VHH binders against q9y6x5. Designs and how they scored, part 24

Target 1, 379 residues: q9y6x5
Amino acid sequence: LPPKLLLVSFDGFRADYLKNYEFPHLQNFIKEGVLVEHVKNVFITKTFPNHYSIVTGLYEESHGIVANSMYDAVTKKHFSDSNDKDPFWWNEAVPIWVTNQLQENRSSAAAMWPGTDVPIHDTISSYFMNYNSSVSFEERLNNITMWLNNSNPPVTFATLYWEEPDASGHKYGPEDKENMSRVLKKIDDLIGDLVQRLKMLGLWENLNVIITSDHGMTQCSQDRLINLDSCIDHSYYTLIDLSPVAAILPKINRTEVYNKLKNCSPHMNVYLKEDIPNRFYYQHNDRIQPIILVADEGWTIVLNESSQKLGDHGYDNSLPSMHPFLAAHGPAFHKGYKHSTINIVDIYPMMCHILGLKPHPNNGTFGHTKCLLVDQWCI
Short names: E, the ipSAE of ESMFold2; O, the ipSAE of OpenDDE; V2, 0.75 times the mean of E and O plus 0.25 times the DockQ between their complexes.

## First folded at step 6 (VHH)

Design f3 (framework vhh_surovatamig_d1; at its last look DockQ between E and O 0.01; V2 from the best seeds 0.00; counts 0 for: grease 25.8 > 24.2, placed apart)
Fold by OpenDDE, look of step 6:
Structure f3 (fold): chain B 379 residues (1-379), chain A 122 residues (1-122)
Amino acid sequence: as target 1 above (379 residues)
Amino acid sequence: EVQLVESGGGLVQPGGSLRLSCAASGFTFDDYAMSWVRQAPGKGLEWVADIYQDGSEKDYVDSVKGRFTISRDNAKKSLYLQMNSLRAEDTAVYYCAKESYDWLTGWSFDSRGQGTLVTVSS
């Protein structure tokens, strides 16, 4: 019987929430499983890019989802959360659910994971839910578990996505202890519901479950704004993405635009595309714009408008505030093992190993996750 | 405030049985795994058994496996320990304990009751 894997993402779950709040259900989950305290995600630390990195093992420059908002100058196409269904944007990589179906003639299932409702390489998840934020976690969970339990061919890989605590993090800021405590309590309860559902269905002992997130959240403030209008006229550029990493498409000479922006704020780094630091692995894609602005942690890039967000993400991926965690349980994983850190791209080769899939070329290192797995040597 | 109150201890002969109870209050009982721990005279605290928050999983120290059974009633906010085939070495004060997780040190107990004495003697 082939192994099964459920990948769960709670959007914007900052790793250090585990240190500052109580999660009795999650802690119970990891008691007989494994925990990775910090996962270094990919730059930029945004939702679509990082979720696609998890399931491809690739840096953003390689899988082609380089932001939540993108523009392709050749085709003149735009990508956004309201326009994300064109396979054009996703076809630069092969996500694991496609691999799962094509390599082993198995089924995949998805509840609103980014890209799962799009035919990628002419393959769409065998079972999926169209994205709808109004659909409850319970309904998503019910569908996923139904598919895991009753599908033919059997579902061997499934994804489950939930929008919290990201939405609340944006609204309240991660430092709002009162509101975030409430929000995180709800998340923990959902984890409890997940575990309970799996146990009720007899899936718990045989199903590998990974609970993770795509990024963290940093505190923002009205006192930490970078107003681009004070540095450059709107007529000189097109804004493709804004904060905290702005993607700039010049309408005039690139150098002129760069010179107007390079000293705009001491709390913002301005890069020509070719000068983007190598550590970001964010250069080798045509969808990356000619100029990138990177705000310091907690700073917000704005136009001549006020920001309403008290929390945000997308910053330097070396910042701890941007890092999610990973917890896992199932026959493939050790019990009671804690690991300090992995890279988010390392999840892909691990999942491929668990599922018996041959991974596509990727940026992950399987060696980083060996200690999590019962069938591997750990030094 | 978390309160745990143990009961059911007493004197019993070797081979006998006892059932311990713990009444919990001051926290959401069904959110937390619970344990029994014991302290024998002149010895340190020893973990005995634990049970998951929904009762679906149980674990025991090797010396009590097959003899002790942990259970819980979340509706009554109660934890139980059925002890059969008691031995002299089981003599100890038994405590009900709320499990907690520390980020640095791992699993421990943040609360326990006053304890109930179990004496196994002929």
Scores: ipSAE 0.327, ipTM 0.728, lowest interface PAE 1.4, mean pLDDT 95
Fold by ESMFold2, look of step 6:
Structure f3 (fold): chain B 379 residues (1-379), chain A 122 residues (1-122)
Amino acid sequence: as target 1 above (379 residues)
Amino acid sequence: EVQLVESGGGLVQPGGSLRLSCAASGFTFDDYAMSWVRQAPGKGLEWVADIYQDGSEKDYVDSVKGRFTISRDNAKKSLYLQMNSLRAEDTAVYYCAKESYDWLTGWSFDSRGQGTLVTVSS
């Protein structure tokens, strides 16, 4: 009888897509549940950091996944698409599926989510798919629903990840109404398929479902490039991450590298690590490099003349273009309630409450999500 | 070495048909979505159509819907574009493009061929 929760992410789903495009299936989901119109995510507004913040309730400096490309100066390890499954990177936090499956008579399942195919604290999701972008949404949905229905001990926490609209947002840019309308219609159809499958399997009334995302997307342009080569010789630094937040490891005196970069472009802020704005909560981890460069919205840092992407993310988390949404349905949630905003780190303590788990120390505030829940006093 | 070789372009009258082909080598073709993109004289690059790795999903820009059909043959490592009811505005260099997506590095067109010219005039 323990409560069950399915956490779904559609990568790169900008909050204002809900206002600017039609989503009949998602709107029906919202009408029968709750909506948070804007979720303020964590800096940097990249995929892995924000997905891990959702499931740990921690800022990036606290959970250690500080970017999609990282270098740990203490151990001299590199994190990249070829080396993202080493538990070393993930072990600075305990994600909710680990806490969940260590309880009596509980297991966790994942149809992909950053970290669910890694043995974090020697514990890997009880059932999981290795990441593979070629696996269809239908196959992911079939696996996750099979695990929710057929596992012993029962699966009480499950994840489902999908690459859109992030992939198409990069390809077309969020301002391409024709192409994004077509892409978003397909995503809405997938949400319809999800709901219909849960109904057909008898899960819909007793499963809590959260549909959310990690970040939004902003329009880029070949007219808005910052050429790093025009400001500094490659030999003076090691490049750990490039755009829109560049991570710079100096090879010469740090102050000299900073001085070469500080006036490079009026469309880029250059920070020494100790000078990174406190509102970013992005300073206290060895994986954050001594100098970071933060491009203005819609600007791209490049080493050459061009960029192939027409949309990107990773910018300042105060930008509305970087914010996703959250919708939820199930026995834990009100019906027909809309809430304006929460912080992405608030999702973790809410999920722990729904599942009856004691949260690990975190940066979220349970009170910010109380009005979404039927068992809480909203005021 | 990724290689994409487009063929099948030519001069055609309005209302005519052409079939473009793309021969792929140097990568595991079955693992990647593929696209056709075009560049009209003096214009920027325009996406035309794409197809998922297994052929399960196909998409088209509105201006070609109902007239163009994208297909792939994974055994032959080949991508095709059947173009019917051609119009003057379809005149462009057509490129076959390999798409890549990874949840860390995102989406890219990381390769395309030299292109094949399609000219629609009378």
Scores: ipSAE 0.534, ipTM 0.849, lowest interface PAE 1.3, mean pLDDT 92
ESMFold2 (binder alone), look of step 6: mean pLDDT 80; pTM 0.802

Design f4 (framework vhh_surovatamig_d1; at its last look DockQ between E and O 0.71; V2 from the best seeds 0.00; counts 0 for: pae O 6.0 > 2, grease 27.4 > 24.2)
Fold by ESMFold2, look of step 6:
Structure f4 (fold): chain B 379 residues (1-379), chain A 122 residues (1-122)
Amino acid sequence: as target 1 above (379 residues)
Amino acid sequence: EVQLVESGGGLVQPGGSLRLSCAASGFTFDDYAMSWVRQAPGKGLEWVADIYQDGSEKYYVDSVKGRFTISRDNAKKSLYLQMNSLRAEDTAVYYCAKESYDWLTGYSFDYRGQGTLVTVSS
């Protein structure tokens, strides 16, 4: 009977939502399991990079998904919603579901997770749903539980992705207490439905479940805009990504582009690639552009229009507003244990341990998570 | 392809009422949540209300709660905003918006109509 793991992501779930809102179902889940109060994610704090970091244990520069919008100068390829299934983008790493399903008598399933619908190293998740935001949580849950219960070889690793609270965080902003309370209540109800369904199907006692997220959310404002068009003509560069980390490919001399941008706003840091702070681990990949612009928390880089968003993410990964949480329950985990912080890259070696998989080389540290696990000595 | 045509704006006295309409075409109306947003002269956009695809859930900004009611008729592909107890601060151009989300490109809403002007004055 191999160990099983369900990895669940609620996109954009800021760690301090747990302290500031009521989650009766999630709190019951935590009470009988473990909580990591803050997960330090990877820079840039965007959806695709961080979801891939969770399942590879790698910094973005090492796994190659360096943003939600990318350009590869060697191949002239753009990563976009029309081209996100090209294995070229994903093949710089081996995600955990690939390693898992190549083991004897194992398969993997995905009710959506970035990359699970891509044949990475010619291997696609054994069962998967193509991404479609109109598919309800109930339908995703039905598919994933069906695969966990009815597959041969058995599904031992599974993912489930949900768009909230990211969508509402962008729409209302994290400071909109009334609307975020309602959104977060609905998410807690979905967690209750998840647990109830697993109990009804007889899966709850022997399935390890991780509930986590990729990033948080910070408040934006029409008073905090950085107008890039006021500082530099469009003709001097190609814009690969805009906000809050702009990726700039110069069309003229790089130093001239840098000089036009360096004093554009006191609320924006401008980095030549070689000058990007080492703590970001965001330098050694061809997909990272020669110049990046990093807005201060809550500031939005725009061209010539107002921003529509009241909340955003992608900022410096040292910011508490960018940090998600992690909760877990199952036979591998202690009961009622709380831990202050881990790095998001630490999740991968922990998952490999739970599943009995040999991890690929990665940036995670198993020792950071060993106190969550019943089979480890916690000193 | 997306077409949103707002109507029903006008001049009204404080405490009065208006009903805004939005005719939608160029997409499967029943598949999308819809919202009303507004823009006062010289100001940024403000979200006002939204409504789920089947009309089951409705949400409002605090400043209009209890005064405004959003509704939709999926058979007629139409969105409505009933505005009661209007105040001077409600003066704005009102836009109907189609909401969408994609995990790569994020949350967005499309408000490409010309809007309808609501002016609340004595």
Scores: ipSAE 0.634, ipTM 0.864, lowest interface PAE 1.2, mean pLDDT 92
Fold by OpenDDE, look of step 6:
Structure f4 (fold): chain B 379 residues (1-379), chain A 122 residues (1-122)
Amino acid sequence: as target 1 above (379 residues)
Amino acid sequence: EVQLVESGGGLVQPGGSLRLSCAASGFTFDDYAMSWVRQAPGKGLEWVADIYQDGSEKYYVDSVKGRFTISRDNAKKSLYLQMNSLRAEDTAVYYCAKESYDWLTGYSFDYRGQGTLVTVSS
């Protein structure tokens, strides 16, 4: 039988939470499997872009999901909450669940992973749940495990998404020890539920499970605001994305807009598109706007209204506060092994290897994950 | 149409108490977590407290812990904030806010009332 893989994401789970809080269930999971302590995610460090990078192995400029809010100047289309299911936005890459179904007579399943409810390259996940934040983890888990156990053709790849601790991180700030302790305890309990259910169903020993996240969370404050209105009139540009990486579409001469913004704040870097640092791999896509503003860690870009968030993400992907972790368990993985760091795009070729899939061209390096796998030589 | 109407604000001396109320309409009240937020003069909006849909969990900003209590009555579609031991720094317009979360935009308030002014002064 082909190997099976369940990919689980807890949104906004900062890597150092593992050092600062107790996770009995997750720790047991790790003890019987592997841990990557830090995963360097892609810039910008937002939910949709990074989740798509996990399943494509591509930088954002390559897979085309460059933000949670996007604008295409040619088609005049917008990507937002009201228009996130247009295949136009997703078709610049092939996610692993599509590959899984097209390369082999296999099925894929998804519980609210970004992009899984959209036909990409005319292929949609065999089983999926439309995104609904009101649906419990239990219900999502029940559906996923049902599909893993009872589907024909068999589900060999599944994704499971959960909104915490991101939502709480935004609300309370990651430095709120009391509130975040409660939130993270709940997450650990959910991991316990996941493991228990897999054991009950007889899946635990044969199912490969990856638990990871898309990004971390940094502390924000009302004292660390960058007000664009102080620097430029709102009539001179269209805001495509706001904070902490603002995407600016000029309505007047780009240079004039740039000059008005370049010295707006010492806590914000302003880039023309062609001058975006190469290390971000965030330049070669038409969906990236002509001017990008990047706030320093913990600073929030605002207009007239102040931010309600005490935590945020999307900052420089080199910042430790933006980094998630990866844990894994199953036949493909060692037991009791810890690794320091990988790139988030490295997950894709690893998953392809586990599933016996030929990966599409990607930016990941399989060599970075070899030490996690039992069938590979670790140098 | 979603409506949130706050009441109960007023002038109070330091150490005093107030109870704020919020009447909600135009949506399924018990499907959503609710928050109180406040804006002090010259400052931005600040989250104060929230309560889960079923009232099972309550959370507070550190500065009000032990002094404020959030509660709700789903049958009455009402949100409450009991404020005790009020301080000068609690002076603000207080707003009732409907919570929302989306994986695209994250945590947010999609609706907020007109607010009620709380002034704590000797």
Scores: ipSAE 0.024, ipTM 0.390, lowest interface PAE 6.0, mean pLDDT 93
ESMFold2 (binder alone), look of step 6: mean pLDDT 82; pTM 0.819

Design f5 (framework vhh_surovatamig_d1; at its last look DockQ between E and O 0.42; V2 from the best seeds 0.00; counts 0 for: pae O 3.5 > 2, grease 26.8 > 24.2)
Fold by ESMFold2, look of step 6:
Structure f5 (fold): chain B 379 residues (1-379), chain A 122 residues (1-122)
Amino acid sequence: as target 1 above (379 residues)
Amino acid sequence: EVQLVESGGGLVQPGGSLRLSCAASGFTFDDSAMSWVRQAPGKGLEWVADIWQDGSEKDYVDSVKGRFTISRDNAKKSLYLQMNSLRAEDTAVYYCAKESYDWLTGYSFDYRGQGTLVTVSS
């Protein structure tokens, strides 16, 4: 039978949660598979950009989903929760489920993943759920396992997305040990349910499963606010995105707007687009605005209002607090192997290899993941 | 449009009890976590308690633990706060809040009601 892969994301799962909390089910999963302790994600460390980077192998400047809120000056289009399914935004890349299901005798399924309900290059996932946060993990698991087990042509690539621990990380903050322990135990129980369901349906032995995340979470505070209105009047710019990376479209001379902002706070870096650090790979797309403001870890950029979040993400991707992990199990993977770090863009060429797909041009390095795979000359 | 209507506030002596209610409409109540928040005169908004969509998980700010109990009735689309052993420091306007999550716009918090005033004084 053709190789199969299930890609699972638990949103906002900070890598060091694995060291600081107990995960008996996830640890059993890792014991019989592989662990990458830290995955260096892409800047901006937000949900949509990083989920699309996983499935395209591309930096945000190359795949075009440069933030959760965007503006394209050429077309005058806005990307937001009311317009996130316009293929225009997604068509700068080809995600793995499109490549997979265009192969003979293959289909793709999604129990949610950013983009799987969009016809990217006129191709939508063969089976999919529209995003709805009210759908239980059990229902998502039921649908994805039904599709993996019963579809013709067979589903060979599938996704499963869950909102936790991101939702609770925002609500409580990652430093709230009592609440985060409860949340993370529930997530570990869901991982146990996933594995048990796959075993009971006869899928476990021949299905490759990756459990990963898009980013981590850092603690915020009402004592760590950067009030943008204290530094610049609203009339001088259009705000495309706010925090922790603000995207600023000047309404007046760009240098004048920059000068008003550059000394606004010692806890914020202000970049002209051409001065954005090269290590971000966040420069070469028209959707990246002329000025960005990058808050320090745990600082929140606000307008003349208080923040309601106790945890947030989107910060500099060099910060360990922004890094997720990757665990994997299945016939393609070694047993009991632990690896220190990979780049999130490396996941795509590894997945293509597992599925026997020719990857599109991408920023990943297959060599970084070779030692996870049984069929590679690593040792 | 989300609508939240708080009731049950009033004047009580220290050590007394009150039960706050919140009638909810304009959204799928069973799919939303709910919170109580309060605002004392001249102070900022303080989170008091929250409860999961199905009522399975509850949490409280330390200052009210053991004295307050949050609950919900999903059939009646109602949220409750039982407040016992009230203290002068509990004097505030209490608001019911709807919590929402969307993978694009993130975590959000809505407390549109007028609130209900609780005054604890001798």
Scores: ipSAE 0.559, ipTM 0.835, lowest interface PAE 1.3, mean pLDDT 92
Fold by OpenDDE, look of step 6:
Parts: structure tokens; C-alpha cells; sequence
Structure f5 (fold): chain B 379 residues (1-379), chain A 122 residues (1-122)
């Protein structure tokens, strides 16, 4: 029988939460499997881009989901959470669930993972749930496990997405110990429910499960605001994305806009598109706007509006506060092994290996995950 | 179209009580978590309280804990906020909001009514 893999994402689960809070269920999961303590995600450190990087192995400039909010100047199309169903945005890459179905004539399943409810390369996940934040984890889990257990052709790859602790991180800030403790306990309980459900269905021993996240969360404050209106008139540009990485589309000469913004704040770096640091791998896509503003950690870019967010993400992907973790369990993985760090794009070739898929060209390095796998040599 | 209509605001003395109501239409009310948010004069929008779609879970901003109670009647498509021991700092326009998850900000309150003014003054 072909291997099966369930990929689970808890949005905005910062890696160091594991050190600062108790996770009995997750720790048990890790004890019986593997842990990568820090996963270096892709820039920008936002939800749609990083989730798509996980399943494509590509940097954002390559897979084309460069932000949660995008604008294409040629087609005049907009991408946002309310407008994310156009294959135009997703077709610059091939996600693993499409590969799984096309290479091996297998089925894929998805519970609200970004892009899974869109036909990509004319292929949509065999089973999927339309995104609805009001749907409980239990319902999502029930559907996923039903599909894993009863589908024909069998589901060999499945994704499960959950919005916490991201939503709460934004609301409370990651440094709110009282509220975040409550939130993270709930997450651990959900992991417990997941494991219990898999055991009840007889899937636990044979199913490979990866639990990870797309990004972390940093503490924000009303005392750390960058007001663009103090530097430039809003009539001079269109804002495509705001904070902490603002995407600027000039309505006047780009140089003039740049000059007005370059010294706006000592806590913000301003880049022309061609001057974006190479380490970000965030340059070679037309969907990246002519000017990018990158706020320092914990700073918020605003337009004369107060933000009620006490936490945010999207910052430099080298910041530990932006890093998620990865835990895994199943026949493909060792037991009781901990690894320090991988890149988020490394997950894709690993998943392809587990599933016996030929990976599309990607930016991941399979060698970085070999020590996690029982069938590989560990360097 | 999502419609939310708040009522119940007014002038009250410190220590007094008010009960706000919200009538919802245009969406499946019992599938949606709901929130109260407020905006004080000269300040930004502030989250006050939220309630799960089935009412099983409630949460409050710290400043109103023990004083405010959020509740809902799904049969009536109504949301309520019982406000006790009101303080001057509670003065604000209060909005009923349908919660939605925003990929940028988390939970958002973009779907809200016209608001109802609560003034706490001696």
C-alpha cells in the first residue's frame, strides 16, 4: 500500500512556544516521533505565501503567492482573502496535492489549507472543504479522517488547517502569558483529539503525520507605529499590502515616492524592487510591487489609523519570532529525534520522498531532512 | 447582505447598567461567532467581547471582565451585551460585529452595524 501523509498546520505557532508553555499531547507526539525546533520560513512571513511554500518547496518569488494581498498590474487583478479563487494566482507552481493526483492517480484531501479549494493546473483536490473559519476543528478532522479511511482511490495525502494560535496572537499579543496560555492549551487539546481520532480509526501506526506552522508572532504596541501619512501623501501611491511589509505602487515617479519614504522611519527599511536583499528571495516576480517597506520587528506600518493588533507577523524571516516548528510521527520518521533547524521549503522534497512522488523543481534541500527519516542516512 | 442593527445605548450614570441588543440578518447567524466592539471618542476601534456560534465560549477584554456579559439568541438572530457597573471610560459607540478571519490581522470586525452610543457621565 502506498504511504499516507497528513500535513497539519496550526497558523502562527511560534517555535519558542514549545519552550515557554506546556504541551502534554504535542510532547507525547514528539516523543514518539521527531521535532524540528525551528523552521526558517520564507519572506514575507505571511500565511498564504508560506503555506504555499510548504506544499511547493518554492520561494515566494517562484510560486507567485507573494503576499496575502496582491495586485497584478497587467491584468489589473487583485488577490485577497476575499478574492483568492482565481487559478491565475496559483498556477505559477504545482502544489503537492496536484502532483499526488496526477503522478500516481491517487486522491488528495484538504480541510481549508490555502489553495486547496482552487483548481490549480485544472486539478482540484479530490476532497476538500471550502474555507470557513466558523467550522470547528472537530468537523475538519472528522472529514479528513473519513476521507483518509474510506476513499477510493485512497487518499494518500491530506492537509488540515487551523487558524490558531495566529488569530489569538494578533488579538492578545504573543507576550500575553495568561491569554496565550489558554489558547495554546486548547491547541494542545486539539492535537490530543487528533491523535485519539487516528488511534480510534486504526490509522495511527500507518499514517505519517506532520504538525507544523507557517510563521510565528511578534509583540506589537501602539508605541511602535510608523505612520506613512507623515512622510508621503496617500494620493501619490496605491497601497497593495500594508504591514509589516508594505507593497507600494507609485502613482507618480517611483524615485520621488522612494525619496519621500526612504527616511520615513529609522525602524523601516525601504527598498526599490531591484534592491531587495537577495537573502529574501523576493525579487523575481511581477507581482512584487516597485517599492517595498519592511518594518523592524515589532513595528507596525499605519495610515493614520489605529491598529488594534497586539501581535503581528510578516517580518524578516531570519527573526526567531517568525519561525514555526515541525513535528512528525509515523512509519517514515524516527522516534525521539530532535533536529535544530530546517528551511520551510525543505518540507516539500521530504513529503515527496515519503509519498514516492517525483518532486517538481524546488528550492528545498532533501539532505536537510534525511536525519528525520528512517530510510535515510543521517549525516 | 450582512445587516447588523444595534440598539440599547443611552446616557447612564457611573455605576449604572445598560443592555445592548443587536439584530442580525443576511447571513447564517448560528454559524457565526459574534463580537461587540467599541470606539471611544478620539480613539480607535476596540474589541470588547466575543461569543462562539453556539454560545459555548465567551471572552472579554480585561477592562470589562466581571462587569459585562455577552449572550446570544440564535432563534431570534440576536446578540446582547449586558453592561453593569459602567464607568466613564466605557463611553463609546458600541458595534455588533460578525467575526471573520482575516489572513492579515486574524479576527476582523469589518461586518458591523451603525453602532449605538453609550455615554457614562455623572
Amino acid sequence: as target 1 above (379 residues)
Amino acid sequence: EVQLVESGGGLVQPGGSLRLSCAASGFTFDDSAMSWVRQAPGKGLEWVADIWQDGSEKDYVDSVKGRFTISRDNAKKSLYLQMNSLRAEDTAVYYCAKESYDWLTGYSFDYRGQGTLVTVSS
Scores: ipSAE 0.032, ipTM 0.550, lowest interface PAE 3.5, mean pLDDT 93
ESMFold2 (binder alone), look of step 6: mean pLDDT 80; pTM 0.804

